VH-VL binders against Integrator complex subunit 8-like protein. Designs and how they scored, part 11

Target 1, 198 residues: Integrator complex subunit 8-like protein, of Dictyostelium discoideum (Social amoeba) (q54vk3)
Amino acid sequence: MNKIFGVKIDSQQKKRQQSNKNLTVFNNGRYLIYIGDIHFDRKFHREALRYYLLGCGLETAFYSDPVKTSVTNSKYLTFLSRRIFDCFYFLRAPMQAIVVSQFFGNLNQTCLVSFKIIQEEYYQLDTNYFQYIWELPLLEILLTTFTKQKDLKKIYLINQIISNPIINENNHPDIRKNFIKNTKHNFWKAISSNYLLQ
Key: E = the ipSAE of ESMFold2; O = the ipSAE of OpenDDE; V2 = 0.75 times the mean of E and O plus 0.25 times the DockQ between their complexes.

## First folded at step 1 (VH-VL)

Design r7 (framework fv_roledumab; at its last look DockQ between E and O 0.04; V2 from the best seeds 0.00; counts 0 for: pae E 14.2 > 2, grease 19.8 > 18.9, placed apart)
Fold by OpenDDE, look of step 2:
Structure r7 (fold): chain C 198 residues (1-198), chain A 121 residues (1-121), chain B 107 residues (1-107)
Amino acid sequence: as target 1 above (198 residues)
Amino acid sequence: QVQLVESGGGVVQPGRSLRLSCTASGFTFDNYGMHWVRQAPAKGLEWVATIWYDGSYKQYADSVKGRFTFSRDNSQDTLYLQLNSLRPEDTAVYYCARDWEYGSGYYMDVWGQGTMVTVSS
Amino acid sequence: AIRMTQSPSSFSASTGDRVTITCRASQGIYSYVAWYQQKSGKAPKFLIYDASTLQSGVPSRFSGSGSGTDFTLTINSLQSEDFATYYCQQYYEYPYTFGQGTRVEIT
């Protein structure tokens, strides 16, 4: 029985997951999010993540139409970010989870949850996702952790990111905004490629 | 007030067709999935079909697959169930029911009064 | 299809009684269970969802419990208006299925 963070995935759940792999992708963002929720509640986090990513992709395109009563975009996105975060967490993708935590809209919450993850899972953080960290406090936590671990490679990577003038809070707000926007876009593209094409 | 009103029921011979309608009022119809549930005389409830809020997704009970067609017209706030190749065992009160809003559940929170379909020789 | 086995099929009770109806799923369905009340000649009324969440407007004497395979509807202190047939329903997967129903009759 694969125990992921204490969650027991029983054989029946595995069978259900396999049966659901053939679900037709519907061209409806809300519907996909709904399906994601179902899977999430069933503790099918991989499937949930896929549907959330698909749904988010469609919804972002869909929201270009002002006529459709969308749930307040900010609350909805925050909720989805939290669910996606949980999916990554349960899927043992802690670095992806840390990146997503930046979408919570609350830096304190972001730092708290990420700090915990970093402290517990520092040995399996995927360095490929370091580039998607824009919050300086997170970078500092990472740097501190890997300094303690004497991981020179990761220290170097983090320092490269920190030294980027774009991350500096003293930069013109537009520069930072654009950087964050692009970083977010690239992140979503990366995770979509990694999780939807598998 | 949230309301669902079924119509189109009647007495028909086996093999014939019937079209049921369900008209919704008092809520934003196109935000909700809908269901058909039937109840044979002095029997329990049987799920028949589910349709998503935009009609993009449909599910049918095995007992009606290939014979019944579920559709909706969101511009008219109306749900339809086309009953083809009717059998005596299809005799029932047919209820339309609203699915709870997406993200909150899949249960049927509002029901119509039902329309009676009788299939007999 | 998931079978929902409801018990008992019927029983008699008096006002003020504590009533318990059970529903067993043929497989684990987490908390994806709803309960309905149906009075004679009327449409079903929605009572409980997610096994234990009471629908708005439903009296607090109604409660639901259970997870996995075993679910229970409880009426704490039966009232005269509560004599009806009750149904459990799973919405874990299609096809949706109902229990056979439990008729609560007046003693």
Scores: ipSAE 0.020, ipTM 0.570, lowest interface PAE 6.4, mean pLDDT 85
Fold by ESMFold2, look of step 2:
Structure r7 (fold): chain C 198 residues (1-198), chain A 121 residues (1-121), chain B 107 residues (1-107)
Amino acid sequence: as target 1 above (198 residues)
Amino acid sequence: QVQLVESGGGVVQPGRSLRLSCTASGFTFDNYGMHWVRQAPAKGLEWVATIWYDGSYKQYADSVKGRFTFSRDNSQDTLYLQLNSLRPEDTAVYYCARDWEYGSGYYMDVWGQGTMVTVSS
Amino acid sequence: AIRMTQSPSSFSASTGDRVTITCRASQGIYSYVAWYQQKSGKAPKFLIYDASTLQSGVPSRFSGSGSGTDFTLTINSLQSEDFATYYCQQYYEYPYTFGQGTRVEIT
C-alpha cells in the first residue's frame, strides 16, 4: 500500500501508540488519501483521483489557506504526483498529465514522459491548462509540435506564455520561485474545482 | 537567519563508517529538498546525494551508491548521511545544502560550513 | 553523466577589470545552470540560477548568460571581494555535476 505522508508520520514512524493518536489530528483527509491508494491499486483511476484531491483539499481548507496549500503541495501532492499523473493519463486528460509531470522532481523524466504524450495527443490538449506550464523545455516542445502541425491558435497561446518576462527573463532572484509556487497552487485549486465540485 | 550546521566528521580508517548530521534553522525545513556536496582537499565540488523534502525520493552519485545512505528527520530539522565502507578517496569536506522549495533537486541556495572527513590508513 | 568544462582554469585580474568565465556542457541542458562563488576556506556562495537569474543580494556587477551548451559568468568592474573560485553546476539531469572551477586571482 502506498504510504500516506504527514509531517509527523515520516519523521516519527518509529514512535508507537502516541504517534498513531497524533497522526489522526494532523492528517485531516489521510483516510481519504488511503482510500485513493486502494482505488488506484484496483485501476479505478477516476475514484483514486477524486479521493486524492478530496483528502488534500481537506488538508488545505479546499485551497483557501495559502500556507496550508503550500505545505500540502510540498508534502502530499508532490509525492502523489506520479500516481495522479497516471490517473490523468488513463482518464484521457493529457494536458493535465503534462502539468503534473512537472512535479516529478526530475526534469529529464518530466520531458521524456511529456514529449511522448505531446506527440500522441497534441490535437486534444486542453488550452485552459497551458498557463500552468513553468518548465521552459516543455513550452519549447509544445511550440515546436504546434508549429509543425500549423495549429495557429495553440502557437499563439504558447508564445504569449513564453514572452512573459516572469517565466523567461527573471530580473530578480525571487520572482521565478514565487511564480512557480503560485502556479502550483492555482493548478491544484483548478483541478479540485474541475474534478470534485462539478 | 537561515543556517545549516554540519557535524560528525573525523579521522577514520578505510572500511570504517561515520554518520554525518546537518541541523537546519531559520526556515521551514520540511518544505525543502536537501543535498550533500563534498570537496576533496584542493579539489573542486562533487555532488554526493539529494533527498526530497519528505525523504520519499533520494538520489546518489555513482561513486557512493550502495555505501552512503541519506535520510532526514523533519521533526528535528536534521539531515543524516551514513558513510559506510569508507575509502581514501572519500576524504573531503562534506557540505549540506538547501534545495529550492518543493521537492525538486535543482541547486544549492544555502550551504553549511562543512565537516571534514579524513579516511587514512 | 553531463560533463561541465570551465575555461579558463585560472585568471589573473585587477580591481575594475571585466572578467568572463565560460562553462560548456557536454550536451544541451537548456538554461539549467547555476553559478557559485567560493573563497578559500569558506563554503560556496550561491550566485545565479537558470543561467542568468541573480540570487537576492548578489551585486549587479555579476551577470550570467547562455543556453544550450555554452554559458558565461561575467563580472563587470571586479571588486576586491570577488577574488575567488567560481563553479558552474548543471541541474538538468542526475547525476548533477559541477565544472572543475575557475580561480580568479589578484594580478
Scores: ipSAE 0.006, ipTM 0.490, lowest interface PAE 14.2, mean pLDDT 81
Fold by ESMFold2-Fast, scan of step 1:
Structure r7 (fold): chain C 198 residues (1-198), chain A 121 residues (1-121), chain B 107 residues (1-107)
Amino acid sequence: as target 1 above (198 residues)
Amino acid sequence: QVQLVESGGGVVQPGRSLRLSCTASGFTFDNYGMHWVRQAPAKGLEWVATIWYDGSYKQYADSVKGRFTFSRDNSQDTLYLQLNSLRPEDTAVYYCARDWEYGSGYYMDVWGQGTMVTVSS
Amino acid sequence: AIRMTQSPSSFSASTGDRVTITCRASQGIYSYVAWYQQKSGKAPKFLIYDASTLQSGVPSRFSGSGSGTDFTLTINSLQSEDFATYYCQQYYEYPYTFGQGTRVEIT
């Protein structure tokens, strides 16, 4: 974490530089996001996703020891979540997109965009990603939709998640918070494996 | 204190040129993308152009594309907008504005006080 | 280009009132909306980004909501310094576009 999103780390190094051009631009998180935006604008969603994930430091967090869980919960990832969501949607990965919508920081928006995708892409929902949903209102939307479709297998899978006492806030708040943190980490680890290591 | 100061506005005839400047102070200028936004008398805001922190990426509103040129000098914390082939409909107060730091920034968190460009025939 | 339409164009209010301004995008833009306040003769001031995130230093009486195409700016208890014109802006795609503005005037 030297440069991410244009932020320079200053512990013993000088941050008060005058007009210094960065000759190591690939260590600049802002530059990686900028490259991602160029690819996104040109509809190269896989490359855009790759640069967004690198800009967030996710490759480093999941590949190198020690793991930096703060990276996956940073406000930077929250700011990029909508662009990453669009990348997954256009890559025809609607369930990954729905998982990412939980990072928006606005649960009403998460539910609205997810409801639309669930209706549009019902038969493309990869059930392997159900395990990464932690927001109860979103789980309720999924359950209601699957119930109306009489999809017994998907109903069963969502009910298993809802039945987890941690998800229903039956435990101390710290237990739920740690569970969500681990769920987020495991999701981005899976995404890194599928999108950064190819 | 963070500050943006525009200059270079004035009264010109159609078809002529002006060069607007915006001087930044109180923050690390080369970490921020910048915008130009204009406002015609008694009208609303209109986005004109965007330039990234290092000057490598630029976008323009269709109404000004090919006539206006955006540039920056990070060594002097200064932003420039070259206005060519000016038209009466370009009459407006021109503001420079700063993107939010953290690499995700297409909104304008700090604004200058504006400089008036009047194009009259 | 994405067209941003605000409603109403203007209205009168009194201090202490709860004020709601709406902004509609011509297509889905998720939450890529910012709100600005402009007082007569002054530069715009940044209030909200990502539809609902309040900029540091902006009073808590201001709030934003919405997603997709419909967005709102709410001022819970209007103060004398809040009489101004308010603009929404989308930054989902270029060209970036503003709403036409909503003028909040004292009754």
Scores: ipSAE 0.007, ipTM 0.503, lowest interface PAE 10.4, mean pLDDT 80
ESMFold2 (binder alone), look of step 2: mean pLDDT 91; pTM 0.937

Design r8 (framework fv_roledumab)
Fold by ESMFold2-Fast, scan of step 1:
Structure r8 (fold): chain C 198 residues (1-198), chain A 121 residues (1-121), chain B 107 residues (1-107)
Amino acid sequence: as target 1 above (198 residues)
Amino acid sequence: QVQLVESGGGVVQPGRSLRLSCTASGFTFSDYGMHWVRQAPAKGLEWVATIWYDGSNEQYADSVKGRFTFSRDNSQDTLYLQLNSLRPEDTAVYYCARYGDLEWSYAFDIWGQGTMVTVSS
Amino acid sequence: AIRMTQSPSSFSASTGDRVTITCRASQGISSYVAWYQQKSGKAPKFLIYAASTLQSGVPSRFSGSGSGTDFTLTINSLQSEDFATYYCQQYYSYPLTFGQGTRVEIT
């Protein structure tokens, strides 16, 4: 099948193959992403998320080894992150949604959507995902909200992250870039484990 | 070089039919879904219909459903909109537009210059 | 259907002005908003998608922001060629819907 919703995949394109030579639709990341769109449009958000994660993982090697595919394009990744964000939001996984908003490529948009979610879904914020936040303005929004709520435990956790010199100080650019790259990689590994391996 | 050219507009009386065409050039037409969008005089944009790259799926605005038929001929790089049972309210400039790339698949990235349909008695 | 409401319907501005146009969705649409520019007698031109991503070839004085239900198009330093009608459009779900348009006129 070469069909992507609205746009045909070039049928002559060389398909990515698994090492075991079991060629299936699973090997076509862009097709999987568009199957996700079909589920998303039908409001089957969990199924949509699974296909988006499968497709994104195949195309980016979970951000660990850039492959120069369509998903390594910054605009394409930004668009996919919005779909994945929506899936987490509708599945009531607000902290995962907030983490994904950091991939939007627009920090103002990240802060605006995150502020709204933090206000609406405060009691559903899974602290296990705090470690995947690297944008300082976002950390400040979380800290301000937790301070108003007098949530000493969450204040402590966010302060541990803010206190990391790599995040909050002018460090050598390569050190900060590598830290963020590893944080992104670890996030996608955790998400894939939690949402694909069921 | 990427271009969409509409034709087939004109002045017709209520209840009549008209067939609009849109010819594509400068891109692989058979790889893209297409839209029709209309604009009544001195009014805003209104989405009319969408068709997938292979013609297998069509979506229509409720105001035209059952009266308008969207089709395409990939061998001729041409898009068609059959307008039946025309009403004065259908008076508008009709634009064909390309279904966006992966990043904006539901938006309109390339537009034709439009063709005017006037339904008057 | 998702209703898109723009504010203001029209206004006057001078070259060099910073101009903002707002667009409100009747329900949450995440960031699935595009912006178009239409000059008198011409077809619309694609400016922005995903609420904030500028289409290639569009001048950097244009920017978009917002998420959920409230969106903004900003023109940082208005040029003579920017006097036009601007439309927002949601592509979150069918039917696809546009705002009613905001006309930017010379003072």
Scores: ipSAE 0.000, ipTM 0.455, lowest interface PAE 14.2, mean pLDDT 79

Design r9 (framework fv_roledumab)
Fold by ESMFold2-Fast, scan of step 1:
Order: structure tokens, then sequence, then C-alpha cells
Structure r9 (fold): chain C 198 residues (1-198), chain A 122 residues (1-122), chain B 107 residues (1-107)
């Protein structure tokens, strides 16, 4: 009965159970993506985001066990990244959107959309999400913008990230890959807590 | 109806090359990720490679990386696996298989070919 | 790489028996596990995906369960056509890995 728009979850336990049931009922993410698209078209961006995240298998049950590669290697994340990006953008979460742009699989597009968002939404960039940026060109765009705005605190935070040797080419590729994998996992863990359990 | 047919197997000397083909019919080939899986005589299944629906993403088992090349021709509904620098341990039946579901599924391999035998012997 | 260990390696059974095969992953894989049946000289047949979802056309006597690291395949009332080798596979991360297989042999 009209379950497409009216998802009502009363507690964290019920949200976790509902998330698991949705993944079990839908044998792949395509149905969840279609439901998400319906919500998005009706401007229910938070509901759309929830369905997209469920389609990617991103839920707190995944984090009760050791770090799972499905969270970081899902082809759903790359495919849905633009939809999820749009959800964060319309929810006025521009820093989360910028982090998600790193999943596009095209660094030029990542930099292009992020530059535009940074210019438009400078004052709304939540510094708690800076830790989830690993692409050096994106960090340089942020640094350049913060330098122009004379924002000493944001400059400091970005320079701390750039100064991490793991992000630089001087490290063994496997070390960098593992760091990025863990960064991606931690980001989606944070997003699931904030958007699936709320 | 829905089927996959492999070809191109044979007997070769170590260091030589073979090209395997897999022809798909009965479904929209361009909408599915595809896999190659091999099985050595009296051994279990070993995943070899995966290719995305559009060919933009390819993944290989470490044992074949740099020697095997996976490709697809969506206009001809055909998969190719180029086997270079073959070793005796590559001796196996090679199966092509369709990823479960359309587009974005990682749930398993629902349609399999009958396999083609590759024998690498001195 | 994620190791998939099946138990037992082989199992002798009679028609009508309830058969349980277990599969253990070396790390958490959520429900990203599939089960296959392979008869001698044939290609594998897809049985179960997402740990517990039965593929269309697979008899209802087959069922799967588990999440995280521990998974089971159960055949409620073994039929003569069920004597085969069974494989689990993790699809959580590359490289995809299979269990070593469990042979179900007639007693």
Amino acid sequence: as target 1 above (198 residues)
Amino acid sequence: QVQLVESGGGVVQPGRSLRLSCTASGFTFSSYAMHWVRQAPAKGLEWVATISYDGSDKQYADSVKGRFTFSRDNSQDTLYLQLNSLRPEDTAVYYCARDYGEWLSDYGMDVWGQGTMVTVSS
Amino acid sequence: AIRMTQSPSSFSASTGDRVTITCRASQGISDWVAWYQQKSGKAPKFLIYAASTLESGVPSRFSGSGSGTDFTLTINSLQSEDFATYYCQQLNSYPYTFGQGTRVEIT
C-alpha cells in the first residue's frame, strides 16, 4: 500500500531491520534505484538518497563486522555517485557532494563540478568532511579557493591532508590504495549513520 | 534461448598463445557484465576475469594479470579472452558466464557456457 | 584475497537425507555469497544468490542462510539428481574467490 513515498522508521533498530529487509526483498539494486529516482523527481531528496544508499548496500549492519570491501568496491557507488551527488547538493550538503564527486570515475568531471560547488557554496563547506578527500587536484582547488578567501583555518586543514605522505606519489601503490579504500569506507559509514539511521 | 557458446580451445606448447571466444544469444548482451572462470582437471573453480557491460572496467586474477586480456564486442554479442605466455598451470576448461541480473549485479553467475578445453603441454 | 573454506570436503548421503554444507569466509562479506551445483563433466548451475535467495527454477528443497563470515547450503530431502559437487563463491571484493567444493556422494 503506497509504500513508494511513505517510508516510516521509528527507531535505529527498526531502520537497521528495514535496511536488511529491503536488500533481501530486492535481489539487486535496480528496483531501489527506480524508487529513488521517483522520489528525486518529486523533490524528496532525502528519501531518494536513502533508497540510493540502500541500493548500494550501505547500512550499519555492514559495519558490525571487520571492514568490508563491498562498501568501497561497489560498482553501484560509481554508477549511483552522480545521483547521490545531486541529492547532497539539493539537501544543501555541498561538502558531502564534493566528496561523492571523487566516485565519478572521471577526475576531470570531479574537478569541474567541485570547482563550481566550491565557488557557489564556500561558506557552507562542512570541515568535518575534509578528511574524506584523497584526490590531489581537488585538494589544490580547495586550497586555492581558501587562500583567495584568506580562510586560515581551512587552509591549515587542507595542508594537513596534502602533507600526508600516503596521498603523494612517493608511496608504494598498495599503501595508497588501502588508505583510499579505508577513507571511502569511513565516509560511507558516516553517511549511513547520518542519513539511513535518521 | 539464453545461451553462451565458447570456442578457441586447444593443445599448445608452453609460451604460446590462444584466443578464446564466447558467443551470446537470447539476451541483451550489452546490458550484462561477463566473466571467465576456469577449472583445472579434477580441481575446483577459479575466477579468471570480469568485464563490465560496456568494457570500461576489467578485473583479472593475479595469476593471469599481464598475460591474459579480456575484451568484448557488443555489436557481435561476443567475448574474447586472449591467452598469452601460456604455462602448464593454465591447463583447464575455460567457461564464460553472465553476471546475474542486468547492469549492476554482483550476485553471481547465472548463465554458463559448456566450456572449452585449453591444454598446455610440452 | 578472501579465502572461502567449505566443510565437509565430501559427504556420503542417501536419498531422503537432509544435507548441510558450510562455507566460511576469512573476513566479513555481508551476504555477497552465491552457491553453485556442478555435476561431473558439466558447467556449474546457479542455485542461490545473496546468501539466501533461490534462483528461479531451483527446487524448493534447496535453501541458503548466513551473513558475515558463516554461510550454509541445505538440501531438505536429497534426490538422486542432487549428487554433485557444490561451491560457494564470495562476490564482496576482487579477486572473486570460490570455496574448494563439497562432493555429495551416494551411499
Scores: ipSAE 0.000, ipTM 0.456, lowest interface PAE 13.7, mean pLDDT 79

Design t1 (framework fv_tocilizumab)
Fold by ESMFold2-Fast, scan of step 1:
Structure t1 (fold): chain C 198 residues (1-198), chain A 118 residues (1-118), chain B 107 residues (1-107)
Amino acid sequence: as target 1 above (198 residues)
Amino acid sequence: QVQLQESGPGLVRPSQTLSLTCTVSGYSISSGYYWSWVRQPPGRGLEWIGYIYHSGSTTYNPSLKSRVTMLRDTSKNQFSLRLSSVTAADTAVYYCARDFSYGEFDYWGQGSLVTVSS
Amino acid sequence: DIQMTQSPSSLSASVGDRVTITCRASQSISSYLNWYQQKPGKAPKLLIYAASSLQSGVPSRFSGSGSGTDFTFTISSLQPEDIATYYCQQSYSTPYTFGQGTKVEIK
């Protein structure tokens, strides 16, 4: 790939791509993630995000049939979550960043970064993304903050999510896992629609 | 062509801090990839210590996390390992390595033997 | 942490033999497994990544297969220069963990 979304790839990257197995690298998403890192380093956060999303799409098959997918393991998405989080944060999409923090694989880190963003960027929290929060401690942080802000609409929306038995019942692990998988799929589908232009 | 080279003292006294530097040539460490340290005690297998991302963000092996610090010096194209409160169990060959894609170590330094002894 | 169990610990084979090494993960790691070759006094060298993908410049006699918890590394026709210790490594999650190694010698 010499060009995606108007961006040229330098000769060094092109030579490395040619010396490796090009189809395998592109299909695994690794090369796209590498290009994303270069854009991120140059502070082209929207371009970086597009490459990261393309890489994640290839690794996670997030456009697959919602009832079943052969590729649901997202090791690369877990490792990319901090970069995608930073992209959303710098693009002033803090609610999307908060959703992505759930992919960190460390709930304490998720809560810490989300708490800070909720306090700093309160008025930029897009309620359309509340539906993609599945971690109960994070929902409690949101609820506590909205209660302090006396934001009745946001309190109502978060309470609807918390009241979902699937999120709150520890005795249904397979149902909870499937719910989270579907929530992740829907989030990445929505993000891809909003940020990928083809 | 990418090359990595470790440098630092080969002998460290117990309770002191082990300090190693990895010098990278052929690629700027600030431009991409993860940069890792891996060690190998004599007669044993390989143990991953941690990585530093080209931005400076770090992830450490939980077994070593309280004692490990990794830093980068982009002006010298180097990244370093500091391991505090060393004991004889920290005697090992220490390798620096480039992590191409989240745990795929495609370029390695030659290795530096560090012996912890009084 | 994900534990990697490698077998056998050592083997001896003749030039031209097919050599097989196995690696088992304590939990599913999908296809996120790498194989390394380490010659005495040298750093490890990446041979196989993503369970079955051959690293650039590595001879085609080396191959990998498997997914989930069970993985196999094969040398289809052992050569004298293949005398080394071979390690598997999971790249599924941190901390990255290695098998204990298989020493390959020629009889």
Scores: ipSAE 0.000, ipTM 0.452, lowest interface PAE 15.8, mean pLDDT 80

Design t10 (framework fv_tocilizumab)
Fold by ESMFold2-Fast, scan of step 1:
Structure t10 (fold): chain C 198 residues (1-198), chain A 122 residues (1-122), chain B 107 residues (1-107)
Amino acid sequence: as target 1 above (198 residues)
Amino acid sequence: QVQLQESGPGLVRPSQTLSLTCTVSGYSITSDYYWSWVRQPPGRGLEWIGYIYYSGSTTYNPSLKSRVTMLRDTSKNQFSLRLSSVTAADTAVYYCARAPEYDYLSGAFDIWGQGSLVTVSS
Amino acid sequence: DIQMTQSPSSLSASVGDRVTITCRASQSIYSYLNWYQQKPGKAPKLLIYAASSLESGVPSRFSGSGSGTDFTFTISSLQPEDIATYYCQQGYDTPFTFGQGTKVEIK
């Protein structure tokens, strides 16, 4: 799943290489990504994930309480989301991967990869992470799949999320944006607790 | 080629709402990019107003947030700016522009409209 | 908000001169810095993105460097067509913010 966007990934990778030519040795986040990539290539996905999460922590401060700035929506987290997605996918943490796919900045790609994972890894979907899904099309994919599987518990859990007026209220963009920001913050806090703090 | 073109009234009365539309050709506004508004008062610098992301989510400059709304018309491939309670300080050339969200390219405004002068006067 | 401080406010140079403009961010923006050229009566034109990458179709005499908080923009050999106001802009976080501009004139 390293090439989730195909041509888009190739284009982004080329632009990343160009943008990094003048980065100094003092940019610790880039060094952490580099070390993470080395571990990933060696198939040490948990170690790679730890370095990527440390990179996110330094750049986005997701370990901190919500701040007035949009730290949890930082450009650096969007940049790292594909690498973190791949780690969760290979660690057989498909629900965490699906949540991370919401950070890709392309909802069509989020839905395409999530649909594939839901079909392939149905029995590995950790329900504790359902609360971190905010994209309605993704919730609809989950609901449709659970309905076909006659999984009453998962249907109930997803319906609770879909029933939230904030998620379904398209005429209150500020309220929805704040809800999503808090959801993102809580997700990264939970992930840090589970994967960095052991 | 991708082109952006602003349209809307060039004269707005104080306390009323400024309304501008950006028509995009050659690219779908729902496909990718931040679709932004940037303004420039006569003889002064550039000020970012806000964007609507291709998904429909919006982000506004905190200095203007209480007065700004942005909307999409996906059938016409347009996005619009509404700025309420205008004063003479809102007199500016208003540009629509796009920027990608690709790593370090994020926020680089690569395509701009020609600009539309809006004068706030009674 | 991230404040962008640009210097000088204006400069005058001769054709063929090397021109340097500086831009400082109030906090680290890594390489999320862009440079624009604006000629009178026209929209800004992107010249440099990601601090040092030249936009397609832009002459090689334009270059950018720096990372973190300190950035420079250089015109290696000033041409008459380069008369314009130049702006830096950070794309690291919203609100996106611009420097106050540098007016470049030919003697």
Scores: ipSAE 0.000, ipTM 0.435, lowest interface PAE 13.8, mean pLDDT 80

